# VHH binders against Asparagine synthetase domain-containing protein YML096W: the designs that were tried, part 3

Target 1, 314 residues: Asparagine synthetase domain-containing protein YML096W, of Saccharomyces cerevisiae (q04489r210to523)
Amino acid sequence: YEVTSEIDLNFTSLSEVSKNLYAVLRDSVKKRVESIHPRHIENSPIAVLFSGGIDCSVIVALICEVLQENDYKCGKPVIELLNVSFENPRTGLFPSDTPDRKLSINSAKTLQNLYPNVDIKLVEVDVPYDEYLKWKPFVINLMYPKQTEMDLSIAIAFFFASRGRGFLTSLNGERTPYQRHGIVLFSGLGADELYGGYHKFANKPPHELVEELTRQINNIYDRNLNRDDKVIAHNGVEVRYPFLDEYVIKLSTAEIPINFKVNKLILRKVASQYLKLDGISSEPKRAIQFGAKSAKMTKDGNKHGTDLLKENRN

## First folded at step 19 (VHH)

Design M1 (from L3 with A102S)
Fold by OpenDDE, fold request of step 24:
Structure M1 (fold): chain B 314 residues (1-314), chain A 122 residues (1-122)
Amino acid sequence: as target 1 above (314 residues)
Amino acid sequence: EVQLVESGGGLVQPGGSLTLSCAASGFTFDYYELAWYRQAPGKKRELVAGISRSGYTKYMDSVKGRFTISRDNAKNSVYLQMNSLRAEDTAVYYCARRTPYSSEQYGTFDSWGQGTLVTVSS
């Protein structure tokens, strides 16, 4: 795929482009929801990897729209929002203190209010440090041949999130242990790569942004999916990536001006205009290892994300 | 009903020690992060110390090395050992349980006791 270098300085095409993007995203989500066996939808929740950001929030909203359009014979459809947070001794942050946890709570409330006919459950997956250490060697083995510290920090977050063991918290603050039941898991992967969502993109000139986004989307399988799918699949769930739909990618790369891909401007436009998600935070997205605080879990030394793992593979 | 009952406050001389206790009831104690907050007259309530479910602790900078937070799940209790007390430590101290509501404070807590007054004065 080649990302267009077109610039629309006057934003004259913003409305049209946002409409087109909404259409292809909706279709992408729809076909992925409808491909799930009806018995599974009726009996099992749909799960979503949920950081609280605009990407996963858009996916949840679109899923809700699809579910509302379909007359399912059985009761209120359930969506499980899987939010992972780590106890990180280096940073001193508890699971409740992580940026993603805070964001997820706010965004979940917004979504619950928008879609009262869908049972949206925020699953708070808290990962104690001792549990991190316990499963670290196993995750290292799963993510092979990936072997960097950054890979580990990302993989282990997906491992625990997709495992889906955590808590539900009621409005009155009561926590109840909860285990994910959904066998289909939706991911917002691709949104940041398509629409310039990462912090590191914020100050790039247009030509550099084009190059970077082109590189990101074309390498997403090798860099991300090979690692993430393997780890998530271990937990017995199938991952679906609406943003990686061929029509979504094609339209996003070829037809959306590059200046609409600054901090996911175009996606935010879609969210506000078509999904009433204007209340979702406009802050740039943190990568999962930073949002969930799974990066640099040890107090020891200056580890870099590009460093190779020192632990022996069992 | 969720209840948190603080005790152990009182008048103490500078350099003295005091142990605060909080007895919790009405919820599954082990499922929650806990914290001690304090509020001095005319000041905002601030996080003093926190303890995770697994027992990891965090402290505000001014109390590091002097205060120790601990929990006893069997007794549904959280404690704050305060050593080398200073005049600036004078405040009402509150025990808190984590909640799902966002707060600008350290963590989100929905349940507080009545507090216990700690006065450090010569």
Scores: ipSAE 0.813, ipTM 0.913, lowest interface PAE 0.6, mean pLDDT 91
Fold by OpenDDE, fold request of step 24:
Structure M1 (fold): chain B 314 residues (1-314), chain A 122 residues (1-122)
Amino acid sequence: as target 1 above (314 residues)
Amino acid sequence: EVQLVESGGGLVQPGGSLTLSCAASGFTFDYYELAWYRQAPGKKRELVAGISRSGYTKYMDSVKGRFTISRDNAKNSVYLQMNSLRAEDTAVYYCARRTPYSSEQYGTFDSWGQGTLVTVSS
């Protein structure tokens, strides 16, 4: 794929481009929801990796629209939002303190209000440090041949999130243990790579942004999917990536001006115009290891993401 | 009904020690993060120490090394061991659990009881 270097300084094409992007995204989600067997729909088959950001929120909204249109269940359909948060000794943060947890609560509330006919459940996956240590060796083996600390930080977050063991919290603050039921897991992967969502992209000139986004989207399988899919699949769920749909990628790379790909401007436009998601935070997305605080899970804080994993000889 | 009942406060001399206890009822104790807060006269309530479900702990800087928070899930209780007490530690101490969802209260605690007064004076 080649990312276009076109700049629309006057934003004259923003409305049309947003419309087109909405159409292909809707179709992408629709295809992926409708491929689920109806018998499974009755059993709440859908979960979403949920950080609270605009990417996963858009996916949730689109899923809700599809479910409402098709009326798969006589009862209220269920969507599980899987939000993972770690106890991190270095940062001193509890699971309730992480940026992604806070964001997820706000975004979930917004979505629940928008779609009252869908049972949207925010699953708070809390990961104690001891549990992290317990599963660390297993995840290291699972993510092979990836062998960096960064890979571990990301992989282990996906492992626990997709496992889906956590809590539901009611409006009155009552917590109830909850295990994920969804067998199909939706991911917002690709949105940041397509629309410049990462913080590191925010200050890049247009020509550099074009190069970076081109590199990101073309390497997304080797860098991310080969790691993430293995870890998630272990938990018995199938992952689906709406943003990595062929038509979504083609349109996004070739037809969207580069200046619309600053901090996911084009996606935010789609969200506000077609999905009424104006209340979702406009902050740049944190990578999962930073949002969920799975990065540098050491007391000494001396590890770097580029470090190779050391074999625990113990 | 959610109830938190603090006890163990009193008058102590500087350098002394005191252990506060909090008995919880009306909710599943082991599902919640817990904390101790304190409020001195004319000051805002502040977090002193927190403990996660698994027993992971955090402290405000001024009490690190002197105070220890712990929990006993079997007794639905949380404790605060206070050593090397100082005059500035004088306050009403409150036990709290994780607060219900609100945009401004994420990561904070609520459900305070009546509190227990700790006075550090010569």
Scores: ipSAE 0.804, ipTM 0.908, lowest interface PAE 0.6, mean pLDDT 91
Fold by OpenDDE, fold request of step 24:
Structure M1 (fold): chain B 314 residues (1-314), chain A 122 residues (1-122)
Amino acid sequence: as target 1 above (314 residues)
Amino acid sequence: EVQLVESGGGLVQPGGSLTLSCAASGFTFDYYELAWYRQAPGKKRELVAGISRSGYTKYMDSVKGRFTISRDNAKNSVYLQMNSLRAEDTAVYYCARRTPYSSEQYGTFDSWGQGTLVTVSS
């Protein structure tokens, strides 16, 4: 895929491009929801890896629309939002303190209000440090041959998120232990790579942004999917990636001006214009390891993401 | 009904020590993070110390090394050991339970008790 270097300084094409993007995203989600065996929909809810950001929020909204249209289940359909948060001894943050947890709570509320006919459950997956340590060696083995600290930080977040063991909180603040039921998970992976969602992109000139986004989308399998799918699959679930639909990628790379890919402007436009997601934060997304605070899970601040894991050192 | 009852406050001299206790009821204690807050006259309520479900702790900078928060799940209680007390520590201290949803803010500590007054004075 080649990302276009086209710039629309007057944003004259924004409405049309956003419309087209919405259409292909909707279809992408629709195909992926409708391909689920009806028995699965009736007996088990769909789950979404949920950080609270615009990417996963858009996915949730689109899923809700599909479910409402098709009525696969007698009664209120269920969507589980899987939000993982770590107790990090380096940062001193508790699971409730992480940026993703806070964001997820707000975004979930927004979605619940928008789709009252869907039972949207925010599953708060809290990971104590001791549990992190317990499963760390296992996750390291699962993600092989990936072996960097960054890989671990990301992989272990997906491992616990997809495991889906956490808490539900009622309106009165009562917490109840909860285990995920959904066996088909949706991920917002690809949105940041397609639409410039990462913080590091915020100050890049257009030509550099084009190069970076081109690189990221073309390497997403090797960098992300090869790692993430393995650790998620361990938990007996399938993960689906609506943003990685061929039509979504083709349209996004070739037809969306590069200046619409600053902090996911185009996706935010879609969200606002077609999904009423105006309440979702406009802040650039943190990568999962930073949002969930799974990065550098030691008191030693000297580790870098590019460092090899000690266990894999000769 | 969620209840938090603070105790142990009183008058203490600078440099003295005091232990606050909070007895909780009406909810599953083990499922929640807990915290101590304090509010001095004319000031906003501030977080003093927090404790996770697993027992990890955090403190505001001014009390680090002096205060220790702990919890006893078997007794549904949280404690605040305060050493080397200073005049600026004078406040009403509140025990709190973390709640994801609040009428004012999401993800805040809630379910305040009546508080216990700590006065540090020579």
Scores: ipSAE 0.812, ipTM 0.914, lowest interface PAE 0.6, mean pLDDT 91
Fold by ESMFold2, fold request of step 20:
Structure M1 (fold): chain B 314 residues (1-314), chain A 122 residues (1-122)
Amino acid sequence: as target 1 above (314 residues)
Amino acid sequence: EVQLVESGGGLVQPGGSLTLSCAASGFTFDYYELAWYRQAPGKKRELVAGISRSGYTKYMDSVKGRFTISRDNAKNSVYLQMNSLRAEDTAVYYCARRTPYSSEQYGTFDSWGQGTLVTVSS
């Protein structure tokens, strides 16, 4: 794919471009929901990797719109939002302290209010440090050939999120243990690469941003999906990626002016204009390992994301 | 109904020790992180110590090495061992069930005890 270098300084195409993006995103989500066997639909088959950010919230809203088009005879449909938070011995942070947990609580409430006929469950996946240590060697083997500390911090967060063992919290603050039922897991992967979601993109001149986003989207399957799919599949779920639908990518790279891809401008416009998501926090994008606080969990002081993982030779 | 009952406060000399206790009821104790907060006259309530569901602890800087938080899930109790007490530790101490739901702004779902007074005076 090649990201267009077109710039629309007067924003004259913003309305038409946002309408077209909404349409292809809706179709991408629709086909990924409707390809789930009907037998599974009434058995809570749908989960979402949920950080509370705009990209996963857009996916949740679109899933809810697709589910509302269907006639459910004996109850309302369920969608499980899987939010992971780590106990971090280096910083002393508890799962309740993490940025993603706090953001996800607020975003989930917004979505629950918008879609009262869908049972949206926020599953709070708390990960104790001893559980992290127990599964660390296993996850290292699953993410082969990726072998860096950054790879581990991302993969371990996806492993525990997809395992889906956590708590539901009621309005009165009472927690109930909960195990996910979802077998299809939706992921917001691709939104940062298509719409300029990382802070480092905001300072690049348009020519350099075009080059960087083109590189990111063309390399995403080798860099991200191989690691993530293997780890998540171990927990018995199939992952689906609405932002990586071929029609979404083609429109996003070829038809959206580059200046609409700063801080996800075009995606935020779709969210506010078509999905009523104005009230969701616009926190700067964090990779899952920083928002869940799985980065730098080793007690070996500072590690860089490119450092190779040490093998146990004992 | 969620209930947290603090005890063990009192008057103590500088350098002395106290053990605060908190008996909890009305919720499944081991599903929650617990904490001790304190409030001195004219000051905001502040986190003193917290303990995770798995038993890891955290402390405000001024009490590290002097205070120890612990929990006993079988007795639904959380404790604060306070050693090497200083005049600045004088406050009402509150036991709390922690929640990520609005906890930074006196949270709607936060549950607090009635408090126990600790006075450190020569």
Scores: ipSAE 0.575, ipTM 0.808, lowest interface PAE 1.8, mean pLDDT 82

Design M5 (from L3 with R98Y Y106H)
Fold by ESMFold2, fold request of step 20:
Formats: C-alpha cells, structure tokens, sequence
Structure M5 (fold): chain B 314 residues (1-314), chain A 122 residues (1-122)
C-alpha cells in the first residue's frame, strides 16, 4: 500500500471523507460479526481487546449497531470488553491505577449508556506479579523469534488479556470472578498505523508522515501480528481486525488527506459525528505495555526495551 | 452489607508508635486492594498507604519508612503500623477498599465511617 500525500488545508473534504470512512468501517465490522455462526452469536458473547481508547471504542459501538439490526429473541446480546492491567512492583502501581484501566472504566460507561439493549461487560483482567512471573518463560518461548524486553512486555499483556480471566465490578464495587466466554475477539490493531495515532508522529512534516505510515501499514504483519497472533492463538480464540479490512486500508491510504491523519483526527471525527463518542480519550495511543503497565517489570530496574531476554538464551 | 471498621487510635507522644486495625465484612476480602486514608481538621482526605491483593504496598512520601501497611486475608483485616509519629500525623484515619478515585469522588465505592482518631502531642 501507498499513503497519499494529499493535503486538504481547508478541510473541504472532511465531511465526505468521514462519511465514507464510517461506511467502510461499519461494513468491515458487520462482515466480521456476521461470519460468526448465528447460533453462536445468540448464545455466546463477542469479545473485544479493550483499552478504553478511541480505536476499540469505535469497534464496540459498531458491533452494537450491527447487533441491534438483528432481532435477538434470547435476551440481550453480550459483549466482553477485556481490559488488562498489571501489578508492577517497580512503579508501585496497582492494576486499578493503570492508565488503560482508568480510561476503560469511563469508556465502558459511555458505551453502556449509549447501548442499553446490549449487555456490555467490562472484564477487569488484573495480573498479579506472581502470575506474571509464572507465565513469563512460557510467553518468551511463544514469541520466538522475537526476543527483546519490549516484545515480552507486549506479548504478555496480550496473553493475559486474551485469556480473559478477571472480574466484573458492579456499580457498588462488588467484584465477581469472570471468565471470557467469547470465542471471537475484535482488535483495534491498525488504527494507529492508518490514522497516525502514536505521539512520535506529532512533529513529523507531511512527507515524513506519509513515508512512516506507508512503512507501518506494509510491515504490520511482521511487527505486530506475528508476535501477537502466536500468543493469542494459544488461548483458543479467533481474532478479527476490522481496521485491517482490505477496503478500509484502501480507502484510508488512498482517499484520506495526510493532514487528517495527525493524532487520529479523521477517526475522532467519525467517532463524534456518527457514533456519539465525543467524550472518549483524545490522548495519543499508548503501546499496550505502557497503558497496561507491563513495561519494565524487572526487579533490577536497569533494563531497556531493546535488551535481550536472559530466559530466551536457554 | 459492606463494612470496614477502624480501631486502635489514641493519644501518643512524638516518636511513639500505634497500630491501627481495620475489620472488614460483607465482601470477599481477597478480591480487593485496600488502603488507609487520613483527614486532619479542615483539610481534605488524603491517601496514606495502599496494599494490593498480593501484598505489594505504596505510601505517601511523608510516611515512607515510618508506616507499614499489611493485610491478613484469613482475618479479613488491614493494619497500619505507625512508628516515629510526628505532630503532622494527627488526623482521623479511615480504612477503605482502594480506588484511585476515592479522594476525588464520593459515595460510589465505599462510604466513609467514623474512622479512628490519632493525636500526636507532647
């Protein structure tokens, strides 16, 4: 793929481009929901890897709209929002303190209010440090040939999120243990690469942004999916990636002016204009290891994300 | 009904020690992070110390090295060992299930009880 260098300084096309993006995103989500056997969707939840950010919140809203088009006679359809947070001895943070948990609680409330006919469950996947240590060697082996501390911090966050063991927390604070039941997981992967979501893009001139986003989109399988797919597949679930739909990528790379891809402007426009998600976070997307606080979970404190893992050298 | 009941406060001289206790009931204790908060007269309630489900702790800067939070899951209890007490530690101390929002918002997760008064005075 090749990202257009077009710039629309007067935002003349913003309304039409956002309408077109909404339409192809909705079609992408609809196809991925409808490919689930109808008996299973009526009897089994749909799961979403959920950080509370705009990417996954747009996906949840679109799933809800698709589900509401169908007349489900067996009660409310169920969506499981899987939010992972780590106990981190180095920083002293508790799972409840993590940026993704705080954002996810607020975003889930917004979505629940918008879609009262869908049972949206926020599953708080809290990972104690001893549980992290128990599974660390296993995840290191699954992510081969990736072998850096950064790779581990990302892979282990996805491992526990997709495993889906956590708590539901009621409005009065009552916690009930909960295990994911959905066999299909939706992921917001691709949105940052398509719409310029990382803060490192904020100071790039347009021609550098075009080159960077083009590289990101064309390398996404090796950089993200290969590592993540191996780990998520271990938990026996199928992952769906609506932002990586062929038509979504084609429209996003060829038809959206590059200045609409600064800090996800076009995706925020779709969210506010078509999905009533005005209050969802505008912060740049954090990589999952920073949002879930799985980065630098070492007792030594003297490690960098590029350091090679000792366990992988056995 | 969820209850967290504080005890162990009293009058103590500077440099002295006290152990605060918190008895919890009405919820599954092991599912929660716990914390001690304090409120001096005319001031806002502030987090003193927290403890995670697996026993990791955090403290406000002014009490590090002097206070120790602990939990006993078998007794559904949280403790605050306070050593080297100073006049600035004088406050009513409260126990609650920890949330990052407890000091900023009211009436959602736990209701505040009467607490236990600690007075540090010569």
Amino acid sequence: as target 1 above (314 residues)
Amino acid sequence: EVQLVESGGGLVQPGGSLTLSCAASGFTFDYYELAWYRQAPGKKRELVAGISRSGYTKYMDSVKGRFTISRDNAKNSVYLQMNSLRAEDTAVYYCARYTPYASEQHGTFDSWGQGTLVTVSS
Scores: ipSAE 0.408, ipTM 0.725, lowest interface PAE 2.8, mean pLDDT 81
Fold by OpenDDE, fold request of step 20:
Structure M5 (fold): chain B 314 residues (1-314), chain A 122 residues (1-122)
Amino acid sequence: as target 1 above (314 residues)
Amino acid sequence: EVQLVESGGGLVQPGGSLTLSCAASGFTFDYYELAWYRQAPGKKRELVAGISRSGYTKYMDSVKGRFTISRDNAKNSVYLQMNSLRAEDTAVYYCARYTPYASEQHGTFDSWGQGTLVTVSS
């Protein structure tokens, strides 16, 4: 795929482009939801990897639209929002303190209010440091041949998130242990790569942004999917990537001006214009290892993402 | 009903020690993060120390090395050991439970007891 270098300085095409993007995203999600057997829908088959950002929020909203459009014989359909948060000895943060947890709580509320006919459950997956240490060797083996600290920080977040063991909190503050039931996991992967969602992209000039986004989307399989799919699949869930639909990618790379891909401007436009998600945070997304605080899980903080894992340094 | 009852406050001389206790009831204690807050006269409430479900702890900078928060899940209690007390530590101390949905915020501590007064004076 080649990312266009076109710039629309006057944003004259923003409305049309956002309309087109909404259409292909809607279809992408619809196709992926409707392929699930209705009997499974009745048993809460759908989970979403949920950081609270605009990408996963858009996915949740679109899923809700599809579920409402279909006549399922199960009462309120259920969507599980899987939010992972780590105790990190370097940062000193509790699971409740992580950026993604805070964001997920707010975004979940927004979504719950927008779609009262869907049972949206925020699953708070808390990972104590001791549990991190306990499962770390297993995840390292699972993610092989990936062997960097960055890979571990990402993989282990996906592992625990997709495992889906956590808590539900009621409106009165009561926490109840909860195990994920969803067998189909939706991921917002691709949104940041397509629409410049990462903080590191925010200050890039247009030509550099084009190059970076081109690189990101074309390497997404080798960099992310090979790692992520393995650790997620271990937990018995099928992963679906609406943003990686061929029509979504084609339209996004070829037809969306590059200046609409600053901090996911185009996606935010879609969200506000078509999904009433104006209340979702406009802050650039943190990668999962930073949002969930799974990065540099050590007290000394001297590790780098590019470092090889100690277990594999032999 | 969620209840937190603080105790152990009192008058102490500078350099002295005091242990605060908080007894919790009405909820599954081990499912929650807990904290001690304090409020001095004319000042805002501030986080003194927090403890996670697993026993991980955090402290405000001014009390690091002097205060220790701990929990006993079997007794549904959280404690604050305060050593080397200073005049600046004078405040009403509150025990708190974390809740993610308090006041439509992304999470805060909303369950408070009556507090216990700690006065550090010569």
Scores: ipSAE 0.809, ipTM 0.911, lowest interface PAE 0.6, mean pLDDT 91
Fold by OpenDDE, fold request of step 20:
Structure M5 (fold): chain B 314 residues (1-314), chain A 122 residues (1-122)
Amino acid sequence: as target 1 above (314 residues)
Amino acid sequence: EVQLVESGGGLVQPGGSLTLSCAASGFTFDYYELAWYRQAPGKKRELVAGISRSGYTKYMDSVKGRFTISRDNAKNSVYLQMNSLRAEDTAVYYCARYTPYASEQHGTFDSWGQGTLVTVSS
């Protein structure tokens, strides 16, 4: 894929482009939801890897729309939002302190209010440090041949998130243990790569942004999916990637001006214009290892993400 | 109904020690992170110490090395051991479920107890 270098300085095409993006995203989600409902009701509820960001929020909203259109025969449809947070001794943060947890709570509330006819459950997956240590060697083995500290931090977050063991919190603050039931998980992967969602993209000139986004989207399979899918699949679930739909990628790379791909501007436009998601945070997304605080879990400040894991010296 | 009852406060001399206790009821104790807060006269309520479900602890800087938070899940209790007390530690101390959100939001989830007064004075 080649990312276009086209610049629309006056944003004259923003409305049309956002409309087109909404259409292809909606179709992408619809195809994937309908493969589950009604054909495989046994695979309900649908689960979403949920950081609280705009990407996964858009997915949740689109899923809700599709479910509302199709689910006349079944009870109130359920969506499980899987949010993972780590107890991190280095940072001193509890699971409830993580940026993604806070964001997820707010975004879930927004979504719940928008779609009262859908039972949206925020599953708070809290990972104590001792549990992290316990599963760390196992995850390292699963993610092979990836073997960097960064890979571990990401993989282990997905491992625990997809396991889906956590808590539901009621309106009055009551926590109840909860185990994920959904077998099909939706991921917002690709949105940051397509629409410039990472903080590191901030302040890049257009030509550099084009190069970076081109690199990101073309490497997403090798860099991300081969790692993430392995650890997630271990939990007996499959992942759907609406943003990685062929039509979504083609339209996004070729037809969306590069200046609309600053901090997911185009996606935010879609969200606000078509999904009433104006309340979702406009902050640049943190990578999962930073949002969930799975990065650098040890007190050793000398570790870098690019460092090789010591345990994989086989 | 969530109830948290603090005890153990009192008058102590500078350099002295005191142990606060909090008895919790009305919720599954081991599902929650817990914390001690304090409010000094004319000051805002502040987090003093927190303890995770697994027992990981965090402290405000001014009490590090002097205070120790602990929990006993079997007794539904959280404790605050305070050593080397200072005049500036004088406050009403409250026990609550830990929340990263400002104190204003905490009131929506918990019925705050009366707290326990700690006075450090010669």
Scores: ipSAE 0.818, ipTM 0.911, lowest interface PAE 0.6, mean pLDDT 90
Fold by ESMFold2, fold request of step 20:
Structure M5 (fold): chain B 314 residues (1-314), chain A 122 residues (1-122)
Amino acid sequence: as target 1 above (314 residues)
Amino acid sequence: EVQLVESGGGLVQPGGSLTLSCAASGFTFDYYELAWYRQAPGKKRELVAGISRSGYTKYMDSVKGRFTISRDNAKNSVYLQMNSLRAEDTAVYYCARYTPYASEQHGTFDSWGQGTLVTVSS
């Protein structure tokens, strides 16, 4: 794919482009919900990797819209929002302190209020440090051939999130142990690469942004998906990637002006205009290892190189 | 119903020690992180120490090395050992569940126990 260099300085096409993105993204989610075997969708929840950010919140809202169209035999449909947080002895943070947990609580309440006929469960996947240590060697072996400290910090967060063992918390603060039941897991992977979500690119000149986003979306399978698939599949779930749909990528790269891809402007516009997600927090995007606090959990730091960071920079 | 009952406060000279206790009931104790807070006259309530479900601890800077928080899941209790007490430690001390929901939760919470007064004088 090639990201367009077109700039729309007066934002003349913003409304039309956002409408087209909403439509193609909705179709991507619909296709991925409806391809679940009917017995599974009627008898088990749909799971979502959930950080509380705009990417995953858009996906949840679209799933809810698709589910509300369908006539189910009985009961409420269930969506499991899987939010992971780590104890981090280096920083002293508890799982409840992490940025992703706080954002997820607020975003889940917004979604629950918007879709009262869907049972949206926020699953708080808290990872004690001794559980991290127990599974660390196992996840390292699953990641092969990826072997950097950066790879580990990302993979371990996805491993525990997709395992889906945590708590549900009621309005009055009561916690109940909960295990994920969904075998299909939706992921927001791709949104940062398509719409300029990484903070490091927020102020790049347009020509550099075009080059970088083009590079990132063309390499996303080798760089991110291959590692993440192995780790998530171990937990017995099938992952769906609505942002990586053929038509979503084609529209996003070819038809959205580059200046709408600064800090996910176009995606935020879709969220506010078509999905009523105005109230979702706008904190700067963090990679999962920093939002869930799985990065640099060793006491004295890891001098294992920045191989992944160098590849990510080009 | 949910209850957290503080005890062990009193009058202590500077440099002295006290142990505060908090007995919890009405909820599954080991599902929660726990904390001690304090409120001095004319001041806002502040976090003193917290303890995770697995026993990891954190402290405000001014009490590090002097205070120790601990929990006993078998007794549904959390403790605060306070050593080398200073006049600035004078406050009512409260035990609570340490949860992000305290600022964002809808519905009813048992927010604070009765508290226990610690006075450090002369």
Scores: ipSAE 0.411, ipTM 0.729, lowest interface PAE 2.8, mean pLDDT 81

